# VHH binders against Isopentenyl phosphate kinase (IPK): the designs that were tried, part 2

Target 1, 332 residues: Isopentenyl phosphate kinase (IPK), of Arabidopsis thaliana (Mouse-ear cress) (q8h1f7)
Amino acid sequence: MELNISESRSRSIRCIVKLGGAAITCKNELEKIHDENLEVVACQLRQAMLEGSAPSKVIGMDWSKRPGSSEISCDVDDIGDQKSSEFSKFVVVHGAGSFGHFQASRSGVHKGGLEKPIVKAGFVATRISVTNLNLEIVRALAREGIPTIGMSPFSCGWSTSKRDVASADLATVAKTIDSGFVPVLHGDAVLDNILGCTILSGDVIIRHLADHLKPEYVVFLTDVLGVYDRPPSPSEPDAVLLKEIAVGEDGSWKVVNPLLEHTDKKVDYSVAAHDTTGGMETKISEAAMIAKLGVDVYIVKAATTHSQRALNGDLRDSVPEDWLGTIIRFSK

## First folded at step 1 (VHH)

Design c6 (framework vhh_8cml_1)
Fold by ESMFold2-Fast, scan of step 1:
Structure c6 (fold): chain B 332 residues (1-332), chain A 121 residues (1-121)
Amino acid sequence: as target 1 above (332 residues)
Amino acid sequence: EVQLVESGGGLVQPGGSLRLSCAASGFTFSSYAMGWFRQAPGQEREFVALITSSGGYTDYSDSAKGRFTISRDNAKNTVYLQMNSLKPEDTGVYFCARDYYGSTEWLYDYWGQGTQVTVSS
């Protein structure tokens, strides 16, 4: 049913963008939004959504940026002068970051067992936390004049079977886009046909959306410059940023830039990130699954010059000489 | 599968010391950064200390700097928090957590059940 709805719309989606949880929340503080980063991200998203429009022809929802106002305005006097708003078709998916994570892990929601009182309580607590985050993200984007609609997966027909997507109401997502809005989905606690419940990560959501909606490109906004050969930290100074990765028809991948002696895809028990929803090893594999569909994937640090280039789709034409990020593309 | 088990909490007088331990199992411990958090009654959970996978870098909250030391033993799959010069304000449940740097979805993917630290006369 999701496939039928996607096909019936016969539309082009410009971009599906992932706001990484670590990029929009404070890393070492529970349930605290990174307000400075989120404000810059919202500004960059608006610029990308309006790119290619002649200033004399596009007014947008600029009422939200009126001098002296930090609030979303619904006043007739504020809206009466609006001409028309037209934004490139975007879908936003955000991670949970520091929201809900502790409750989900402590209670075992990610492992299932909804019949257990502690798991059921944790499910509720997790959803309260991540829906609160979603409302704040929606509010921040709306303050920039973006017509955002929050769409919580649990309440919008999303469910899993052994952690794979079993159901998703893509018809409502498509209708929201076609009505001129920007849907904002997020990592959530959902029902699972085998486990009873689990965590549906934003990365799984974006992969499912990309497979069915087939955007022109996908952007992952992260708290690191891109994908490294190992987690970068002060203790790992030799970590190498993987700037360009080529993906084959079978989903195999190799690093093109920098030139490495052994760049072929390999499954290695000693190197692979195991049982994580957002590790860098898993992100390469998920991005490759999207790239093999002919969809460019860009993984880049939020609130930088590089994230603006990625969001604008500028990387489809050429790679800047000063590029710091990861580009993943299909190759013949 | 993955288990984090805290120990070493207890009652101590102001100015005293405690050493917390977190025994990890079910994953490649040496591949993950580890952190300590605490939650006092009626307050939000707060960050205390972080140690990278190799142990080459540590970070601390302002309240913990100079008093607490985080360390790890990768051969024993254990992370420690040495707490000195304890104050009544340090009272709370202390949690061990696993962090994967570069995760864009979750900052900490597994947590222990916590160990109680009480600082009072």
Scores: ipSAE 0.000, ipTM 0.220, lowest interface PAE 12.7, mean pLDDT 76

Design c7 (framework vhh_8cml_1)
Fold by ESMFold2-Fast, scan of step 1:
Structure c7 (fold): chain B 332 residues (1-332), chain A 120 residues (1-120)
Amino acid sequence: as target 1 above (332 residues)
Amino acid sequence: EVQLVESGGGLVQPGGSLRLSCAASGSTFSEYAMGWFRQAPGQEREFVALISRSGGSTDYSDSAKGRFTISRDNAKNTVYLQMNSLKPEDTGVYFCAAGYLDWRTEYDYWGQGTQVTVSS
């Protein structure tokens, strides 16, 4: 049933966006949100969701701009006189960043073994941490006037088998979207049919959602500009940002901006005696799986002009000359 | 579960370069973030570099930024550390480590280490 509902229904989903953990949290500080970046991200998301709407003075769900209040309000006097706003259909997925990672790794949740007291304790601690982060992300987006609903994977029917998605309640995700809300999912600790438990990453969630909901495009908000042909460093000053990549029907890919072929690029930029390019190929291959579905993938640095362009869908028809990010899309 | 074996260490003069390799056994290598750590005589083990599961993101210690490059080849189950502009203070035993999360600490599997000596 879940598969029939999520797979057979045509949803007009505009975007699934990943808020990378490193972009929204202070990765080197335990359980600390990067408040400045999150505020900018929330603002950019609202702008993207309202783009293409009539430029009317529709107040709607603008809780953050209520006179004299910074709080979300359900009072009739605050909400009852507001007009409904129309938002483009978005799904938000966020990473754990400095939330959950430490506890999950330390206790062995990612390896399984719920029969072990340390793993069971770590599962609980991990989920407390990541659900706290989810609540704060939901709150930040709601303060910008976005009608967010937190949907924690463990509690919403997600499970794995050897870390691959085995089940997910996509029908409830779809109903939430259809009701005019923005679902906010996140990397979580989940039950695993073989291991007992594991960590379900935001990347796995977004691939699964893209496959079933078929958005117009997917955006990864990161703490780096995009994907490079080799890891950039001062000792590798010729490392090139891969601005546009085309994916074929067979899953093969080639760089179309810059116009160097993958083989030539690999030879030109690798002077090492040993192979250094496998990690880059793996990242592109993962994004290519989404692109092969006919869904554009944009990998960009959060809280920049490039992330706003990506979120708006401005990259679907043309690429700006000053573009600094990675576009991965299906070729003819 | 992963078994890790480092190689490529040796004696090099200041300003020289070395490339370390870490070979992993097991079909689950691509499920792990990989890190490099080092330990100098009489000092605690310190973080050097990490690379995410896909290879799409990396992180470095302040002493390694701009001089060292971490990379991986998931098809060959290998992670690399290219070390350039080596200094005497880079001397130590270099360990590779595998962890499920791309974090600077809390790694699940460790190699035995490979000795790097930077001396004239």
Scores: ipSAE 0.000, ipTM 0.170, lowest interface PAE 17.5, mean pLDDT 76

Design c8 (from c7 with G99Y Y100K L101W D102Y W103E R104G T105S E106P; framework vhh_8cml_1)
Fold by ESMFold2-Fast, scan of step 1:
Structure c8 (fold): chain B 332 residues (1-332), chain A 120 residues (1-120)
Amino acid sequence: as target 1 above (332 residues)
Amino acid sequence: EVQLVESGGGLVQPGGSLRLSCAASGSTFSEYAMGWFRQAPGQEREFVALISRSGGSTDYSDSAKGRFTISRDNAKNTVYLQMNSLKPEDTGVYFCAAYKWYEGSPYDYWGQGTQVTVSS
């Protein structure tokens, strides 16, 4: 059952953040977490949750990771009379990265057909992999002092119809946030009313959450600085980072920084720019769907000074001159 | 949606050559960058090569540079990996992947793989 939107609007959510699969897992290694990157991400998330809070209302959770300890403390002597009552409200969604998607693609889960033994086996294997990743992400964030609660979409009422979201238990997400916790959702294998089953991506989850919960901004943490005019690689050293994109009410978009005259999406891209972008247009279109709701979208490389700025919401008022990331926002 | 099927693997002598093909089914092949990965027994998958949507840019792992060439034919919905000067260390299952550069995820779609064995 979906949440009553009018009742949830008095409980503003500051940020919905995606931990991109490639940013939190080792891209070239199957089912391996990028521990160093995840630790930095956890630190930046905690800092962002404390931003904008008055010092008299900010009460830390001292049970966070301590030197020489891997355990989350539940001892009164470690926690004392600390209380957590004024953290900014966040929702975390992570991608599967090197977890899950291999089994899903190989078995055909994304196409459906649960009557086929290979698809049913792949569904189970996919869910084992992505729930294992979710537990490790929850653990890493919790060790940093973030009160995380893992919420696997399949087990939390999410289903699709012909790959579009058909249901989601947003009431439990809202109650988790209102109780002072940070929900952690993830890309998952889910039941589909038409196909039998499919893959529910983190991007689809974030779009659905943004539409219903109306966060102040959305952050995508990735393994690249942002969106480029063509795929960045050693063979494309002059690829241009698209730093700021404006979205119109009709969903059209144009690049406003850097100045790319005659390459605005609404006017025309050169054949070379359009053809060499790979997934650029798709990523911008996904972000534009959120931006046209009046929600700023930031696409930025994880574990950088730029990701900290994005997570803090520092980009809402002004863009720093040394900015290296992609901002997508609604324009009049 | 895209389904990927690899072919062209086999047994080859050290110093030999093989050409792998990856055939894609679906109307959206031209919207994806394409990559090749490999996995040896007991090892994790490693990146081999990448080609952009139009074929205008390519990238290679250090082990593949100078020996392997990736190419694509969008009219045939096929991507190729030409492998020259093969070594026993190149032995593994080679996977084709459809790649969304900007999603922060490694790949959207994977093939089932084709076995390459380099041995005398």
Scores: ipSAE 0.000, ipTM 0.201, lowest interface PAE 14.5, mean pLDDT 76

Design c9 (from c7 with A98T G99D Y100S L101Y D102F W103G R104L; framework vhh_8cml_1)
Fold by ESMFold2-Fast, scan of step 1:
Structure c9 (fold): chain B 332 residues (1-332), chain A 120 residues (1-120)
Amino acid sequence: as target 1 above (332 residues)
Amino acid sequence: EVQLVESGGGLVQPGGSLRLSCAASGSTFSEYAMGWFRQAPGQEREFVALISRSGGSTDYSDSAKGRFTISRDNAKNTVYLQMNSLKPEDTGVYFCATDSYFGLTEYDYWGQGTQVTVSS
């Protein structure tokens, strides 16, 4: 007797994780992957997927243990004796980072107008760049034994209308997950019913997936510890990391940690003192749209102890005293 | 790592000119396309102008075409917006930004903004 998935689950997916572009690409070079960070991220993701499993179990494609080989291959002598384990269901979405940003913005893809040669050229150039990145992310995760399947949004039924999702092939995403694979989606150039074309961001993808797949939590892996009351920099050494944020039923939010009475900042239900439009408030509002669905959101620096805790779901029950990251939760 | 500081805003009469500057710190300025955006109170942030990494390509909003010129000096880590023939509808806070169309965790470095007011 096979249980109907829709009858047996309130949450079918454990985690949807965003590999932030800034965390997986090099800031000092255009279109260059940060290999060291990506390898650590892949290791942490594998650890999170196997959390609670026996130490001797593997996902069933751990050719990464083959001495002297970096090749992804199917060989009975390397794989046939490996013990399979159940693992937590994850979806990966990655940003473009230094891949595609330039081509998209300079050509006006985000505004639309496919009849313009520059926009059509920019659309093609953007997609070549971001699909190349996707293949490399899929390869890096697969080298760690994660059964990744790249799912490029343009080619997988995703389209927009005035930049909002108009269609998405969630059936194929669900089938991929149910077949024991990890889908890897990414920010892409897509067709738009009103504009002709636009950019579909990884954040829009994650919100749409969270609304329909109901994960237990969402993790944003970034290149900073979390969300600050102002951009952290040497010239702003007093920038305060916002460790816990509560989201109300109406989408309003308030900072619940740090302790307001002992700060030099006026952190009282609003920390967007310097910019009400583009800074802190915008980033929190994007995450709050997921949190109001009852899905915890963790924003954390990639390749740290804090990102491992977030990926493991360890933050759902309690927050460690030494926590350095941002937790955004629905307040009942 | 990129820090953006805008300057050059102020009060100007209709038909006047202003030159905005955005000074960036960090070793990666020359790797980013840079843009100017503006926002009036109660309105959405709107695109004004964009310049490619090398400075070889520019793009402008329809309202900015023919009146505004974006330029950059990679040796000085600075991007400029020369604004001519200013109109009252150009009033707003002007923001410098790195190229950021792929979402929350991308290279979304925004400056604090500089106020431009066009009024007699």
Scores: ipSAE 0.032, ipTM 0.401, lowest interface PAE 4.6, mean pLDDT 77

Design l1 (framework vhh_lunsekimig_d3)
Fold by ESMFold2-Fast, scan of step 1:
Structure l1 (fold): chain B 332 residues (1-332), chain A 117 residues (1-117)
Amino acid sequence: as target 1 above (332 residues)
Amino acid sequence: EVQLVESGGGVVQPGGSLRLSCAASGFTFSSYALYWYRQAAGIERELIASITSGGSTNYVDSVKGRFTISRDNSENTMYLQMNSLRAEDTGLYYCAAEYRGWLDEYWGQGTLVTVSS
């Protein structure tokens, strides 16, 4: 079903932001959150949601700040006489990172076959892992004063058909936003009409949300600066950061900064010759599908000055000379 | 499609050796950091060995000096050479590939190693 937008007070959504799994979890440790990075991300999100205008009075919604307490409760003495929220409308989607992927892979959830006991067990284990991560992300954002509501896709009407989104309860997402909350979705295990089940990634969720809610821009927070012409590594120090990509009406795209056609032909050849498997091209193509809707896409390293600029929407008008990230946008 | 396929698991006596292989397809293998995880029955999985795209290796203390992780970028394959095997090494061994940043991690389905008399 399509989104029902009959509510007279529904305003345009400003931003859908992905917290990349690698940016919010520790790679070396199974199911461990990168607490230091997540704290900075939460701070930057709050600043962006307030549009750089600090309210004269703080909302005071940090219910999780009590040392040694696992319970989150409203401190009525801290809330007092507060004004209604002036937060910009954001949707947060986070990746699974070190949560969920192991259970899903081991059991074959991503391949389907829900009739098999091992797949059904793996589906349950995967969902326990990713919902646990979702609760921790919601808690971290709430600690910063963001009024977050966790919305697990399986339980919120999301399903697929041959891995494409077949249903999603976007009406509840819209109502949550209109009520002054920030919904937090995540990559999840879902039912599939053909395969029985599959994994619904955060990237697929964001594309579907962008297509239907049409935010002003989309931000992908990652643990690298942006999209490179080849994966950056210590053995590949010459990898080139693709700073600006233009997308046409037909969905075709080209790199406009740096101007690769005016660089050494060895660079152009190395891109064409070595990336035949589509990792970088696939991510650009996913972003281009969003950009062709007239929605700017920013891919940027989390917890940097560049991620703050992207979250603020500061890149919509001009690109600063010191920019380190990837901008993908529609060109007429 | 992206795939990681483990092989080389089996039954071996204490003090024996096995070499596990992880064959990869569908992504630029040479650019990925690669991992071996182990899960024993009733115990959560643990990272036991890693190798970066640049070839730097790391090991959990219980396998240092006994296990060697390596990669062959020309064959899109990662290996785990396991020597001086102990009963405590029994478990499912999973390979994983990770591109630093925003690409999804890739996991294999696992291969069983049993160390018993």
Scores: ipSAE 0.000, ipTM 0.216, lowest interface PAE 12.4, mean pLDDT 76

Design l10 (framework vhh_lunsekimig_d3)
Fold by ESMFold2-Fast, scan of step 1:
Structure l10 (fold): chain B 332 residues (1-332), chain A 119 residues (1-119)
Amino acid sequence: as target 1 above (332 residues)
Amino acid sequence: EVQLVESGGGVVQPGGSLRLSCAASGSTFSRYALYWYRQAAGIERELIASITSGGYTNYVDSVKGRFTISRDNSENTMYLQMNSLRAEDTGLYYCAVGEYYPSRLFDYWGQGTLVTVSS
């Protein structure tokens, strides 16, 4: 039977999504995947890619039709006659989490000096760790029926100069998307033209991809609800979740939501995009660099109802009353 | 160890109200997200309401506008105010603490409290 495919499919990418390292790995365990979270994330991603499609449509493959299989394989009895539907174009980038960070930090890979034996050894160890994580992420998404292709930055033409992207094989990324696949990139150890080597973070990868591929929106899946005005702690359990942030043409940002308190007290945060003084300012600054391109950015806790809303693009027009996350948008 | 004890369940007429309580012992939950789940006979346990350490709330659509979750950190107690109750709200109600749904760093569950909405 023939597959009917709509010619009205958008050529633009709908979403570039980051699977935050802390959201997909176990916090206190070296190189251990958070299997429960990753399974839910895979399910939500599939649902977002099929948003607006008929419930019986299949994205690219459907491993749910292979009960009892522990491995991904081609079985004509399970797959051969399945029909595919059009789905929204997505790119996945994941962080390293507990994979790679320890080796990179101890060996000094992030500082450069590839001529040093300890740095060269650390580079190799870091890449073994993060490529192992990438394979497991690709496997988990494929088990959910998503046609994922792992694309390790070092091996796919990515390099840096003073930690800024100097090269990247975006043509292969584009061809992979156009062939009906979902690319899965990741934070990696890469060669650097000035430092010799460095760590290429998932956040830098996403900014570079967003600048060149122009997605409709970007989603950061994290292990916290969003960006707070200060880190929640036992002494400050009432830290305020920043629900909406506006970004200007110069990359500066200001908080638009939460609503002002009854005392008419206003809280304004206005920081230049390059001013990185801490975790909150750094995360907002990184997201602001994407938002100033006219691309909405959503920062949300993975495996929640709010991450599903963000992945679906439901936040493009309005903020739901019960929203628990951070939206960062360009404003004129 | 953390122990959670639910209370406040009972039999109520359609359109009536109940207030459920969940008290924690052995530890404080002032920093954690708090949840109410329900389980009706023959169906999966469903998350119906949550509240973060910052006081932000979320509800499943079927109870939105009818149920209100709240917390009292000084007494290590959380509440679920249920208004305009319907027959389909009948079930066992459980409280839990941990990270926001559905990802949980740990689950501490009480024994549940039965809510029956009938004539």
Scores: ipSAE 0.000, ipTM 0.107, lowest interface PAE 19.8, mean pLDDT 74

Design l2 (framework vhh_lunsekimig_d3)
Fold by ESMFold2-Fast, scan of step 1:
Structure l2 (fold): chain B 332 residues (1-332), chain A 119 residues (1-119)
Amino acid sequence: as target 1 above (332 residues)
Amino acid sequence: EVQLVESGGGVVQPGGSLRLSCAASGFTFSSYALYWYRQAAGIERELIASITSGGSTNYVDSVKGRFTISRDNSENTMYLQMNSLRAEDTGLYYCARGYDWYSPEFDYWGQGTLVTVSS
């Protein structure tokens, strides 16, 4: 049976959350942060860390929300003799949105060829862009009282071999969590042993983190309500929101809400992440790999009542009548 | 591996027409919404037109009625037919594909194709 594991009994984590690039950046303006959504997301993350009958409570950095502060204060008069306290353990991974992918695609970083001057320049430009975004996400979350630490994958031991993860310093991520911090990783340009370089997606990062850390659940914050059977149309209601998907022991999956004619798919257990084929099947397969670990996966629109429910873990035992999002979980 | 390659740009006189093409490879083309962006000198990049996997289209007001976005799923190609071109339409035109519906919308970009409208 699945058991709740308290922090006093293990190094288990509550949640790994993805801040989808489209949800935190402005899609109509390149390299522009969606400040309104990011502020709501930061607030919802803080609420999730404080909420629940779980033993963990967030106490640290509440002072960082002081009016008029332009920086995170470390003044002794603000902090006093406060001690570190238990809190719900979260890891944040964010997408690049319009920040990194323009430079990467234009220069061919995703294809490799680091010996080519244009690819090498594009690698540098891509990393400047995504690390700038990471700093701003870390800053926004810290200003809400969350003790965030940016951990850029290139600089933190992540590399690939023909796009499969070849190395990752997961031990340092775990130590950062154990020290009372929230790590913030992101999609990045990384070295590749065969191609020279490639793009490491946030989705691949999350899968590897989930396998190592075994969180209670994973949340993907998006700019759409959830996974659709086809891309949602802005003018026509022809796309169907897939509200619940069950994953079997063999890695196959099926939609259980809404009730559709059954179409089983086997989960690809390859280490390589392929986000270039079909979209829907690929994202469900990646989520199903996580679900097989006994970890619920919630895909939901950022800055909504549904994203707050998902972040809180409220979907674990029951689904609200008005639920608009996608739940992917192991069927037993 | 995702690749987008734009073509069809060039120099044209005001009132003229151009057809831009975006050839795609490395993904299931029919499953994705696709976009045209424009970057003019001194102006931030602007979304000009979009087309969903189902064929629904949207346009920025400045090009509505003059530009037509279309797709050919059998050829893995998206097009932008530009009619009644104006000097203000001058710029570098990029095609883009969203990564996924739950991830960055404009994940993959082409290198761009230059359109110059001048006498």
Scores: ipSAE 0.006, ipTM 0.329, lowest interface PAE 9.6, mean pLDDT 76

Design l3 (framework vhh_lunsekimig_d3)
Fold by ESMFold2-Fast, scan of step 1:
Structure l3 (fold): chain B 332 residues (1-332), chain A 118 residues (1-118)
Amino acid sequence: as target 1 above (332 residues)
Amino acid sequence: EVQLVESGGGVVQPGGSLRLSCAASGFTFSSYALYWYRQAAGIERELIASITSGGSTNYVDSVKGRFTISRDNSENTMYLQMNSLRAEDTGLYYCAAKTYWGRSYDYWGQGTLVTVSS
């Protein structure tokens, strides 16, 4: 049965956050987790989810173990004191990073052809790799006091048609959130009605979830500060970080910070909604499709003071003077 | 400004106890994993104890059952309770807050000296 989403219910979902694959894995090392970054990310997520909660002796309980067998002290009688954490509703989606990338790329899973033994083998290997990563992410967040539930897209009704989402069991996602848990989804290999199979990216998952659940804001935790006007490199030292972008009702966008105003008002990076040219413009246009729903989008480097501000929702009303990241939001 | 300030070091007899404190300012203390390192004369720094933002703790085998790490997020302070001290526990004790980029830390304390002597 179809899940009915009300405006009042959607306001209770605070954040959908992407843990970028490059931010949580060691990029050029096969199936290696970036333990240092992941621990800081888990700490920042816990802080954001418990923002405004009443003090409790079991706030930081390790959910990955039975009470009393954890590395932290836990009184069984105090477990009920964690009630205030149920008001902070988050969904986590993580990228694959170095998990599955080499297997999927070499076997051609993203192109389809499931009848080919090499593609079928690559599908299996990719799913083993990304589900292993999901279990480790779920464990790391649970150890940090977050009641996480892993939800693998292949096993949760997600499928595609020519790489577009054809089905997704969002009713189970919503029920999981309403039960006081934090769902953790991930980029996965999925069945495709036309190609046979393909790769479903975390970015596609987040867009679909945001369109359906309409969170208060969306955060992309990346390995770079934000979106630049051109790819930053040693040969492009003048690449400019786009700190704030305004999105209009028609889906058009313009850069409002940095603001270059000399003798006239400059709108150098404005693009109409129908224009889809350039990698930078494509990234901003995808984020703008979420922003025009009244959902703020923050693109920020993981494990920084800027990512903590974004996760807390501190950017909704004001931008700090020392801000280093990209804010994309609706402007009337 | 970001600061970590250690206190509580001193001279103690074997079998005695000391409580180290690490007071933090200038960052969101409750979001960070926190660490105690020890440096003995002629030896590189060793991780002794850690505590995550959620309160999960870890210890090097030589101090398990004797040392207890804890944190008070309302005071922005981390503690190391050291019991049953031994001569080999002598060293400089450093407070560190975990940020990112490998095993490097952006925030270190200045160190506090613990001397266990007859």
Scores: ipSAE 0.000, ipTM 0.163, lowest interface PAE 19.6, mean pLDDT 75

